# Ledger of designs, part 34: VHH binders against Dopamine receptor-interacting protein 1 (Dorip1)

Target 1, 310 residues: Dopamine receptor-interacting protein 1 (Dorip1), of Mus musculus (Mouse) (q4kl13)
Amino acid sequence: MKTLFEEIKASIKNNYNQDRSFWRPVLPWGGVFTIKAGRKAVSCTPLYVEIRLKNTCTIDGFLMLLYVILNENESFPRELSLHFGREFVDCFLYLMDTYSFTTVKLLWIWDKMEKQQYKSEVHKASLVIDLFGNEHDNFTKNLENLMSTIQGSYCSNWHCPTRVQEDQQRTISINPPQEIPHGNLIRLAVDELFCSKIELCEERGCGGLREFSQRVFCHGAPPFVVLNMQHWKPEDLAYVPYYLDLSDHKYLLEGATLFNKEEHHYSAAFQIDGHWMHYDGLRNVNLILLNKPPEFLLLSSLVYIRATEK
Below, E stands for the ipSAE of ESMFold2; O stands for the ipSAE of OpenDDE; V2 stands for 0.75 times the mean of E and O plus 0.25 times the DockQ between their complexes.

## First folded at step 22 (VHH; framework vhh_surovatamig_d1)

Design o1 (from n4 with T104I; at its last look DockQ between E and O 0.67; V2 from the best seeds 0.00; counts 0 for: pae O 2.7 > 2, SAP .77 > .668)
Fold by OpenDDE, look of step 22:
Structure o1 (fold): chain B 310 residues (1-310), chain A 119 residues (1-119)
Amino acid sequence: as target 1 above (310 residues)
Amino acid sequence: EVQLVESGGGLVQPGGSLRLSCAASGFTFSHYGMSWVRQAPGKGLEWVATISPSGGITDYVDSVKGRFTISRDNAKKSLYLQMNSLRAEDTAVYYCAKGWTPGIYFDYRGQGTLVTVSS
């Protein structure tokens, strides 16, 4: 049996096939309205499916991207293994290859989230995510260690009560800039967060200048970074930077999660063999080549992979 | 790879002066605050001084205020600590540290240079 990735690759090569029926995995999206199973259906995760989704999950989108990236990038598995452990990565890939998507999600949550969230074999945390739609928050929490950063600052005013500060962020949050500058807004926002800068001190009555150091990852440069774009307006996301420079490391765009407001589900965009692909496991035609940014979809997150050091 | 190499330590008499230097490499020096920390024999790591990326802002532990001066040359990727009016209590291994380090936390430090103040 072909792996998920093999099916994806096959679909790319067979662009002229009118019958675009291929492996359509059912990710643990959290809410399934209707599942029509095709050949060799496996429990609630059939291989061939037509799905109407009621709920969505950003974790599932990320996991799909992660799977594709791990298979496509030669160095990424090693890098990721350094951070999450080889066993985790191997298990992740195995489960994805065997179409054990629910198990993958649970494994991710179990491995990366506090065990306290699991009171039984039923993984209460996953149920809560699925039922209440707080997947994004929970997923973000899983990145705390990997994405934690620190930035120091000093105020020029000796009398400033917060003259010396260290801002620790366990999650990278990039917000839209207050001002609409010329240029790539995402890049500017990232630079605002990571680069050194001098600003007026925000302490009331201080009037001093506050100098910030470059933001640094607390546990070293992670193998990938995920930018949450949920707070951005669609028009602000017209242009996405291909690379980001973060704390003396270069990161390259490898994927994105997209949200369909009308259908209320997530999909994934990623590069394979030099082509941008759109994958929506809930659609009949679930894999398409992207020649332009998809319309009617909102960018939810961006995934950047650390460039291999030459 | 981040590298910090301290130099300038030695034996001095009380009231004497020393200038420590730190050569930095492996990162964009001018983007980071830098610090000096020290560890006296039998004691824990102590923050000594910090300088902002531009060098416009400096801060010191109270015990060295007025005696020590931290400075930097971003073009040379170097950090300095001018130590005047040295006291026996200043005896320690001095480390160059990457980051602001208000306290004992730092991102990276060098191998250190020994400063001994003794009559």
Scores: ipSAE 0.085, ipTM 0.553, lowest interface PAE 2.7, mean pLDDT 74
Fold by ESMFold2, look of step 22:
Structure o1 (fold): chain B 310 residues (1-310), chain A 119 residues (1-119)
Amino acid sequence: as target 1 above (310 residues)
Amino acid sequence: EVQLVESGGGLVQPGGSLRLSCAASGFTFSHYGMSWVRQAPGKGLEWVATISPSGGITDYVDSVKGRFTISRDNAKKSLYLQMNSLRAEDTAVYYCAKGWTPGIYFDYRGQGTLVTVSS
C-alpha cells in the first residue's frame, strides 16, 4: 500500500536506535536475476538462465537520487517523462516501489545505456554484466538531452572569422577556478560557465571584445541538474552552496555522489524533508540517517533540484 | 515564467516609420542578448536584428541595414526596433526573441506584432 518513498519517510520519524535493523536494504550493490524462459515459435531461450550484475555502484547512487527526485514534486514525473519516456518513468517507479531492485538496474542498462557503455559476457549459464567504470560513462552521459545548454557570443570586430559563436554543452562540468581567491569557489565556477560576460576575443589576431549572453538550457530548466565535479579535490572545497541560480531558476541542493578511491566505490548522500541520508549499496544497512549534513570531502557529483518559481 | 509582449505594429505606407516595443518579464533581462525576428506571409522566420546584453554590439540582416535600429533599455526591461523607410517587403509579424545567435533566437519568442506596409 505504502510506496518505498513513504516507508523511508516513516522510518526517518522513528526514534528507534537499534543500528542493525534501522531500514530495509534498498537497491543493494550488484544483483542476480533468474530467467524462466519459455519457447517461442521462432526462438528458444534457455530455462533458468540468470543474469548477474556486478560493479553497479556506478549507477546505484544516481538511481536512488532519481527515485527521490521523482517523488519530490508532483509535476516531475510528467516533466521527466518528456526526456526519459513515459513508460520508463512509470516502470522505474513501479519497480522501485515493489523492491524489484535488480530489475530496475536492468531497466536502466537496457533502456538507457548503449551496449558499448558496459562489459557483458556469458559465463557458464549466466550473462554477467559488469558496470565497472565511472558515473559519467554509466549514468550522467545518458542525461544529455535533459541537461544540454547553449551560450551565444559575438565579437565586436566585424572582421572576426568567428564573429558569432555558440558553445553547446551536453553535460554540466565545472572546473576549479585557477586565478580566483578563496571563497565560494563552486558558485564562481558555475558563474564562469553560465553568466553573461565581456572578455578579450581569443581568436588569433582579432583584438576585439567578445560579449557572452547568459547560458540557457536547450530544453528549458530541467527538474534537476548534475554538476560533474571530476577535477575537484577535497582541499579545493570550502563549502557546498545549498542553492544556485541557473539561468534565472533557483536550484536547491538535493544531494551528491561520493567516490572512495581506496575502495573504488561510489556512494551517495541526499536529503528528504531536510533530513540527510547516506546510501551505500555495498553495506548491509545501505540507507542511513545522518545526524548532520555531510562534508562532501569525497565529492564526485552535486545534484540540484529546481525550486518552485511562484 | 518568461514573457515577451510585442507592440507598436500597424498599417503604414511605404517610406513611413514605425517603432516596435517589447516588454520583457520573468528573467534577468540585462543578462541576455535579444533579437527581432519576423515572418512574412507564407514565409519562414527571418532574423532581423540582434543586440548584446550590454547594448554595445548590434547586427542586422542586410535588407534592413541603415533603415532599422535595434536598442534596449535594461532598466525598463524593454527592447525596441525603430523602423524607417519601410518597404512592402518589410510586411511581416515581428517577434521579440530571447537570444541573439542563430541556434537560440528561433526557439523562444513572443506572440508578435503585425506590421503591414501597403498603399
Scores: ipSAE 0.630, ipTM 0.874, lowest interface PAE 1.3, mean pLDDT 84
ESMFold2 (binder alone), look of step 22: mean pLDDT 84; pTM 0.860

Design o2 (from n4 with T104I Y105S; at its last look DockQ between E and O 0.09; V2 from the best seeds 0.00; counts 0 for: pae O 4.3 > 2, SAP .723 > .668, placed apart)
Fold by OpenDDE, look of step 22:
Structure o2 (fold): chain B 310 residues (1-310), chain A 119 residues (1-119)
Amino acid sequence: as target 1 above (310 residues)
Amino acid sequence: EVQLVESGGGLVQPGGSLRLSCAASGFTFSHYGMSWVRQAPGKGLEWVATISPSGGITDYVDSVKGRFTISRDNAKKSLYLQMNSLRAEDTAVYYCAKGWTPGISFDYRGQGTLVTVSS
């Protein structure tokens, strides 16, 4: 039996005179669905043609991206294995290859999310929340260790009660900047979080200057980064940067999860040959070209993958 | 590797002026606050001035306030210290330092440039 990825590759039609097309899997966690992609593309990367899927989820979207990236990038599996363990990565790939998507999701919840949540599989309310609600929060929490960062700060005032502080942030939270005159807001927000800075100390009566060190990942640069965007207004997300520089590493945007406030469900966005596609398995027209953020959809998270070291 | 190279030091008479420069390399200059520190003969390292990454915030040791001005050019990866109304007490080796440490030591600083104020 062909692996999922082999199936994808087998479906690729290389015709220089015609639109190139191939299949990509989409995870419904209830079966196997595919994305048929085509058009002239660089190398074998196609654009969207058709997608069939019944369900979308933020976690599903991430896991799909994870699978694809693990198969397309030679170094990524090793890097991920260093963090999550080889067994996990192998099991993940095996299950995906055997189309055991539901099992993969459960494994993810069990192994990487709170075991209590997984153990509560008999608890209907918990399952509903985990699968259909709060997926973003649960997923973000799961990445706490991977994306944990530390930043030190020092006050110039010797008498400052908080002269030396360490800000340990387990999840990268990127908040909208209060005042930004120009530029990419997301990038600026990231820079504000990661770059060193000097500010007036906020301690009452201190009057000193406080320097914040460059923020660094506690366990080294992770293979991927997820930015939580839940606090951002749609109008502030007119532009999403294709790459981020974090702690001397470059990360490339590969995917996004979106939340529809009206319909109360998540959808996914992914990049194909420089074009962004929006997938919503709960809609009849479930795949569309994304030129701008869809109306009434809030960007929930962005997924960036660490670029391979040159 | 972080490199900081100071220049502009020399002999000057009291009341005179000097402009120190620091060329930075090996790190993203614009992301870091920068400082000038000095060490007078027989004395410990003393903080002189600090400037924020953007240059929007500056601070000085009291003894140099109104006389010294710290500035930076992020495009040129350069730090400057304009010293006016120099006094004998300003005689010291001046160091460019990466970051801002409230203590008496900086992790990264250059070799320094000597400023001598004497009649």
Scores: ipSAE 0.027, ipTM 0.429, lowest interface PAE 4.3, mean pLDDT 73
Fold by ESMFold2, look of step 22:
Structure o2 (fold): chain B 310 residues (1-310), chain A 119 residues (1-119)
Amino acid sequence: as target 1 above (310 residues)
Amino acid sequence: EVQLVESGGGLVQPGGSLRLSCAASGFTFSHYGMSWVRQAPGKGLEWVATISPSGGITDYVDSVKGRFTISRDNAKKSLYLQMNSLRAEDTAVYYCAKGWTPGISFDYRGQGTLVTVSS
């Protein structure tokens, strides 16, 4: 499997890069990749002649968003290369630009996912890779070197058993506040995670006050952030903020992923050139222009992009 | 852009005192714990002292306890280190740092300020 991935990467390196098209590729659900055996592959014998991808909606919306984000600013491919690797970013853009849709999904699966994150089996000479699950397991969990944050704290009681504490989060998951059921709940939840504060120390028998510093990004402020919103109810989502301040960096709403529980299916909404679009890889028309911003009632994740300086 | 500018270093005899200052800009100073770190000639970086965002909690490396005092003025966006009873082992370049827990922390350093203590 690593050998096939290496062959895909090598074929990309041999091509001349061209200016990006104004046309935007749109990912379909699933995919089939036909394996072409050749003389140079005699050292291995494949157990299958094609690879079939199923239930890819758990990554499709985010892959579309990633492509849109990489085109938002000419510096973002370079910045994201520091976190994803340059070869990944170059291959991703090339494969999307050339409409190699199944291959770009395989790039994500093999380069960024571990085998325990998905199911695979050989069925009638096809390797079937099944991405059934959720977007966190299949996509955002793999953004640790981009999304990691840390918040340090000290207790005022010198004798506290854990006087110094550091809370590191590998992704950004926010939970609805349970004690204040109105207002801008998303901003409140973000502030609860990120802001400096003083609270009663939770160590048993301590009785001191614990002071937290502002939460910061472990690897610097990323070009985009993903807020995992899986535990939010529609009534909590009346106020989706257009703007967030994260660790002294301004972020603007770029898009969202949506989850229909009855269909167990993900879709996405995001902006292309200032226009809101709804993306759904299962529909005959995968990308639909919206007349107004979506209400985000079935929210799975929010995606914010770092504001550009002009 | 985050900026940290250290000053107040110099040549001092053993037993003397110095006050270091750090001017901060480019971030919301009052929201962050801050630290002083130092690098002796030919050696690695050593944490010296930390102070909470409010200024209410401080901590020090054992070798400077009772001799050094960290403080801050959030209105002036300034961090200070009062250094008393200086010893030759305190000779180092001192850096102001954004971040305050002794484990893994984020840090923004300026050029530092040299403190030299004669033996």
Scores: ipSAE 0.598, ipTM 0.858, lowest interface PAE 1.5, mean pLDDT 82
ESMFold2 (binder alone), look of step 22: mean pLDDT 83; pTM 0.843

Design o3 (from n4 with T104I Y108S; at its last look DockQ between E and O 0.65; V2 from the best seeds 0.00; counts 0 for: pae O 6.0 > 2, SAP .686 > .668)
Fold by ESMFold2, look of step 22:
Structure o3 (fold): chain B 310 residues (1-310), chain A 119 residues (1-119)
Amino acid sequence: as target 1 above (310 residues)
Amino acid sequence: EVQLVESGGGLVQPGGSLRLSCAASGFTFSHYGMSWVRQAPGKGLEWVATISPSGGITDYVDSVKGRFTISRDNAKKSLYLQMNSLRAEDTAVYYCAKGWTPGIYFDSRGQGTLVTVSS
């Protein structure tokens, strides 16, 4: 008895030049869930006979990545359960492994998203849920406290009205450096967010120097992080680091999500056993083995997994 | 693996002095602000002093200001607390902690070293 992940790994081993794709669709864009008619609940009355999902590409790539991550290391399901809940992680894996793809998207929508984050409407006895938008709003912001970080700072001016400051972030958004330097702009931007530093205090009239401690994870270094790259131009993405040091923890590039602006559509790329695959929920054959690592010029997000070290 | 090992505690008379040390390993010591915290018998955890990553900025709880001095040696990966003019109220287990602003949760700390101020 094989899980979906084991079937995908097996397809990599059986690769032929003319057959470089996984034979089953995984997480097709959208979805329809039919509700059996005639069920009765005292406190509930269904207002619809089916649920229709559309514009789900804003979560599909990340759901695929989450599935891959949960299967990369036997400890990750336990660790991620501390953040997402055991029930969610167990149900997510079960639904993915039983090909219940519309249901796993509903699990995400009902358990992890707030009602204000999506549009829904009953139309002709169908509940239509529309996830039009962006990946950050529909997925990354809903990762609970997984990537929560905090950075403390003090101003050298004893009279500074905000002498002690703390900056807490629930997501990791990095911005292109202020200068136009050559080199690894992504690593520089990560360092700007995470590393200790001394800068002029920005409080009006203060004139002191503000010293920052290195940014730390509030709940320990998570099994994976997502770097939000929505503010980056293609020219800034010439170098994507395969490793990062985040708060004294080594992270390795696991995958990315990509955004095609002309089509307003997200896809994803990720590694399994060193082999890159591309996922696109709109394609009939939606999981494809790549000949080489993908080009990252259309990045929406980068996904890194924690390396195991002494 | 983050480790913080405190030493230098003991029995001292009122008005006396002690110097606490903390040996740090498993992280890049110079990148983090550090603190001393203490727990008196039957009481909760109290922040005592903090020091910036560079060592250039320090802060103290009012009850120890002028008597205690926090310092660090980044080359030796060590944190220190020089305690002068000790009082009975300073009796506590002293912990070295990774973290330095009052609102940051001090979840990384050592096993502590006992300071007893008594005749």
Scores: ipSAE 0.636, ipTM 0.870, lowest interface PAE 1.3, mean pLDDT 86
Fold by OpenDDE, look of step 22:
Structure o3 (fold): chain B 310 residues (1-310), chain A 119 residues (1-119)
Amino acid sequence: as target 1 above (310 residues)
Amino acid sequence: EVQLVESGGGLVQPGGSLRLSCAASGFTFSHYGMSWVRQAPGKGLEWVATISPSGGITDYVDSVKGRFTISRDNAKKSLYLQMNSLRAEDTAVYYCAKGWTPGIYFDSRGQGTLVTVSS
């Protein structure tokens, strides 16, 4: 039996086929889903069949992207293994290949978000929330340690009560700029957060200049970066940078989760063999070439993978 | 990999001067604040001075104010510490450190250079 990834690859090569059917992965979230093969419905099993799913989430999309990227990128598995452990990566891939999607999602939530959730029945309610609640918040929390950063600053005023400051360890949030300058807004927003800068000190009555250091990751550069784009306006997302420079590392765009407001479900875009693909498991034509983000789809998350170390 | 290599240490008489240098590599030097820290014999690590990425802001521990000057050359990826009017109490291993934070926390430091002030 071909792996999901093999099916995806086959689909790309056979672009001449009008019907690009392949194993359709469904990661359950927030509702009932069925995959109909003929007259039978199978739950959470990729098939060359019609999929009926009411709810999907960014976590599901992320996991799909992760799977594709792990299979496509030769260096990424190693990098991820360094961070999460080889066992995790192997288990993840195995579960995905065996179509154990629910288990994969649970593994991600229990093991990586809160280890205590895995062992404690007391956190059952929390688990339910994690599965069916606010996926954005839960997913972000999972990345808290990985994405934690610190930044120092100095004020030129010797009398400034906060002359020397160090940001507490916190996960970064890339928000739209207040003013829309000309250029790549995402890159500008990232640079504003990460690059050194000089600003007027915000301390009341200080009047000094505050210089910020480059923001750095507390636990080293992560193997990947996920940008939550939920707060961005669609019109501001006309251009997505192919790479980001973060803390002396280059990150390359490898995937995106997309939300269709009209159909109220998530889909995934990912790069494979130099081509951008859009996958929507809920559509008959579920895999298509992507030249640009599909119309009426909003970017939910951007996934960047750390480039090989210089 | 971040590398910091200190130099310029040695024996000097009280009241003398010494200039320490630090060569940095493995990171974008101009983006980071840099610091000097020192460890005297039998004592803990002590923050000495910090300089902002642009060099526009400097800060010093009180005991060295007016005597020490921290500077940097971003083009050369180098950090300097000019030490004047040296005192016996300044005897220590001096380390170049990547980071801003006064105190003992810094991202990385070199092997250090020994400064001995003695008559």
Scores: ipSAE 0.019, ipTM 0.346, lowest interface PAE 6.0, mean pLDDT 71
ESMFold2 (binder alone), look of step 22: mean pLDDT 83; pTM 0.849

Design o4 (from n4 with T104L Y105H; at its last look DockQ between E and O 0.54; V2 from the best seeds 0.00; counts 0 for: pae O 4.2 > 2)
Fold by ESMFold2, look of step 22:
Structure o4 (fold): chain B 310 residues (1-310), chain A 119 residues (1-119)
Amino acid sequence: as target 1 above (310 residues)
Amino acid sequence: EVQLVESGGGLVQPGGSLRLSCAASGFTFSHYGMSWVRQAPGKGLEWVATISPSGGITDYVDSVKGRFTISRDNAKKSLYLQMNSLRAEDTAVYYCAKGWTPGLHFDYRGQGTLVTVSS
C-alpha cells in the first residue's frame, strides 16, 4: 500500500546520526529481466531468454530524480504527462512503487530512447543492452521538447544582413562567466543565457546594436529544468543557488548529478523535505542520507523544480 | 499569469486617427519585445508592428509604415499603437502580443480592441 516515496520519507524521519541509509536498494546498477515462456504465443522461438542491462548509470540518477520530482507536487504527474504521455507516467510510478527496477529501465529504453542511442546484441541466449556513454545521449536528449528555449534579437541597423535572429537551444547549457571571478557565478551565467541585453552587432561592418529579448521556453515553463554544468571547475562552484528565476518562473534546487571521470560513473544527490540524499546505483546500500548538503565538486548537472505559487 | 488588456478602438472615418493602448501584467514587461497583431473579418492574423524591450528598435509591416507608430512605457508596463491616416483595410481586431520575432508564437491573450474604419 505504501509507495516507495513514502517509505523513503519515513526512513528520513526515523533516522538519527548513526543510520543514514535506506534499508532497500533502489534502482541498482544494471539489471536482469527473465522472459517467461507462455507469456504470448508465437510461431518462432526467441533467440534469447533474458535481457541484461549494463552501464545503466547514465540513466539511473535521472530516473531517481524523475521519481522524486513526480512525487514532489501533486500537479506534476498531470503536467509531465503532457510531455511524456499519460501511460508512461502511470507505468513509471507503478513500476518504481513495486520495486520493478529493471522493468522501469526497460520502459525508459524502449519508450523514450531511439534504438540508435544504445547498443544491443544477443549473446549466449541473452539480449544485452549496453548504455555506456553519457547522461545527455541516454537521458537528457530525450527531454529536448521539455527543455527547448528560444531567444529572439534584432539589430538596430536596417541593412544588417542578419537583422532578425532567433537562437534556439534544445538543452540548457550554462558556462562560467569569464569576466567576473567572484560571487554567484551560476546565477550570473543563467542570466547571461536568459535575460534581455544590448550588445554590439557581431556582423562585420554593421556597427549597429543588437537587442535581445528574454529567452523563453518553447513549450511553456516545465515542472523541472536540467542545467548542463560539465564545463565548470570546483573553483567556480563556491555557491549553488537554491532559487533561480528562469523566464519569469521561480525554480528551486531539487538535486544534481555527479560524474567521476576516472571511473566513468554517474551518481546523484537530491533533497526531500530539506534533507539531502546521495544515490549511487553501484553501491549495495545505494541511497544514503547526508549530514550536510553535497559539495558538488564533481558536478555534471543541476536539477531545479518549478516553485508552487499560491 | 500573463495578462494583456487592449483598449482605444472604435469607429473612425477614413483618414482619421486612433491610439491603442495595452496594459500588461504577470511578467517582467521591460524584458520582452512586444508586438501588435490584427485579425480582419474572415482573415487570419497579421503581424503589424514590433518593438524591442528597451523601445530602441521598431519594425512594421509595409502596409502601415509611415502611418503607424509603436511605442512603450516600461514604467507603466504599457504598449501603444498610434494609428494615423487610417484606411478601410485597417479594419480589424487589434491584439497586443508578448513576442517580437517570427520563430516565437505571438502570445496574445486579451480580448483585443476593434477598430472599424468606415464612411
Scores: ipSAE 0.631, ipTM 0.870, lowest interface PAE 1.3, mean pLDDT 85
Fold by OpenDDE, look of step 22:
Structure o4 (fold): chain B 310 residues (1-310), chain A 119 residues (1-119)
Amino acid sequence: as target 1 above (310 residues)
Amino acid sequence: EVQLVESGGGLVQPGGSLRLSCAASGFTFSHYGMSWVRQAPGKGLEWVATISPSGGITDYVDSVKGRFTISRDNAKKSLYLQMNSLRAEDTAVYYCAKGWTPGLHFDYRGQGTLVTVSS
C-alpha cells in the first residue's frame, strides 16, 4: 500500500508543465489541496510542491505540511526527533502513513499542544512551525511574506511632514469596522484595507486630506489569502462573501476554520464539488453537510483561493 | 499586462502649449496614483507631476508649477498633462508612470512621448 506521501507525489502529473496544478484531497481529513509541481513554490510548502489549502483546519493543515516536510527533508526528522523524541516522530509518521489521521490529530493535540512552540529553520518557506499550540496564529504568520502588501498615501497639505508615505505591511489584518454599516462587513473591511480611500491626515496639526492608493501585494498576488477573523464578533459574521477582489485579482472562498470554544479545538468548513462540508476530525461523525454555519462555533479564519486567470 | 501609452508630444515654440495623454490598461486605473516623469537630453529621469487615484490631490515639481496641470479620467483610463507656457528647459521625453511617489521607483512607465520646445 502506498504511503500518504507516495500518494501525494503520485497526484502530481508532470506530463506537460512542471508548473501544472492538480487538485488533490491531500488532507485525509477531507480537505483538498491544489498541488503544483515545481521549485518555485509559494507559501509555506515544500520546495517542489505548491499547495493551495482548501481545508482550512489549521491543525490538519499543519499536520499535513509537517508530514510532507518530514518526508521531503532528510535532516528535518532528525531535528524534530531531537526536540520531540524519536519515538514521537516515528509514531507520527507511522500514523500518517497508515492513514490513522484522527489518531494522529488527537495525539498531537493532547500530547503536544500544551508544550512550547518549535521554530524550525530547516524550511525557510515554512518559517515558524507551531508544533505545540497556537496553530491558528502561527499558520497565518507563515503566510506573512506571501501576503505582504504595500500601500502608498499622499497628503494634500504641502507642509505635511509625511506628505508622501508608503505603508509596508507584511501581513494582512482584516479588522472589524468600527461602525457597523449595512452590508457585508467582511467585504467592507477588506475594501477598506485594499481600496483607495481619502481620509483626514493624522499628522498632528496637518489638517490635510490623505489619499491612499490601492494596496498591492509585494510579491505578486498570492495563490490564496487567509483572513483572520479572530477579532470579529460572531454576530458580525453572519454573511461571508464568496469572493473577494483584492487589488487586481479575484479570490474565491474555499474554506473556513472554525473554533469550538467548548471543546477547544478547530474544525474546518470547505467546499467540495459545489457542496459545503464541515469536518471535525475529533468527532465520530466527522464529516457533515454544511447548510449553515455550525452553531456554537466561531469563525476563526477564511481562506480564499485566487481565481484561475482565463 | 500593464500598458501605458503616451501621446501628444511634438514640437512647440516657447510660450506654447501642449497636452499630453496617456492611455492605461492592464490594471484598475482608478485605484492607482499616476505620475508624469520626464527625461531631458543628457539628464536623468525627473519627476514632473503626480495625481492621486481620485484626482483630488495633485503635486508638481517646482519648475512646472503654475504652468502644468495633471489630470485624469478614470472612466477613460487616461492621464493627461496640460503644459502651458512651455520653455526650452521643458524639452524632454515625457513618460506616463504608474505610481505617485516622487523620487521613488515607479512600477511601470510608458515608452514616452517627445516634447521639443524650440524657436
Scores: ipSAE 0.021, ipTM 0.435, lowest interface PAE 4.2, mean pLDDT 73
ESMFold2 (binder alone), look of step 22: mean pLDDT 85; pTM 0.865

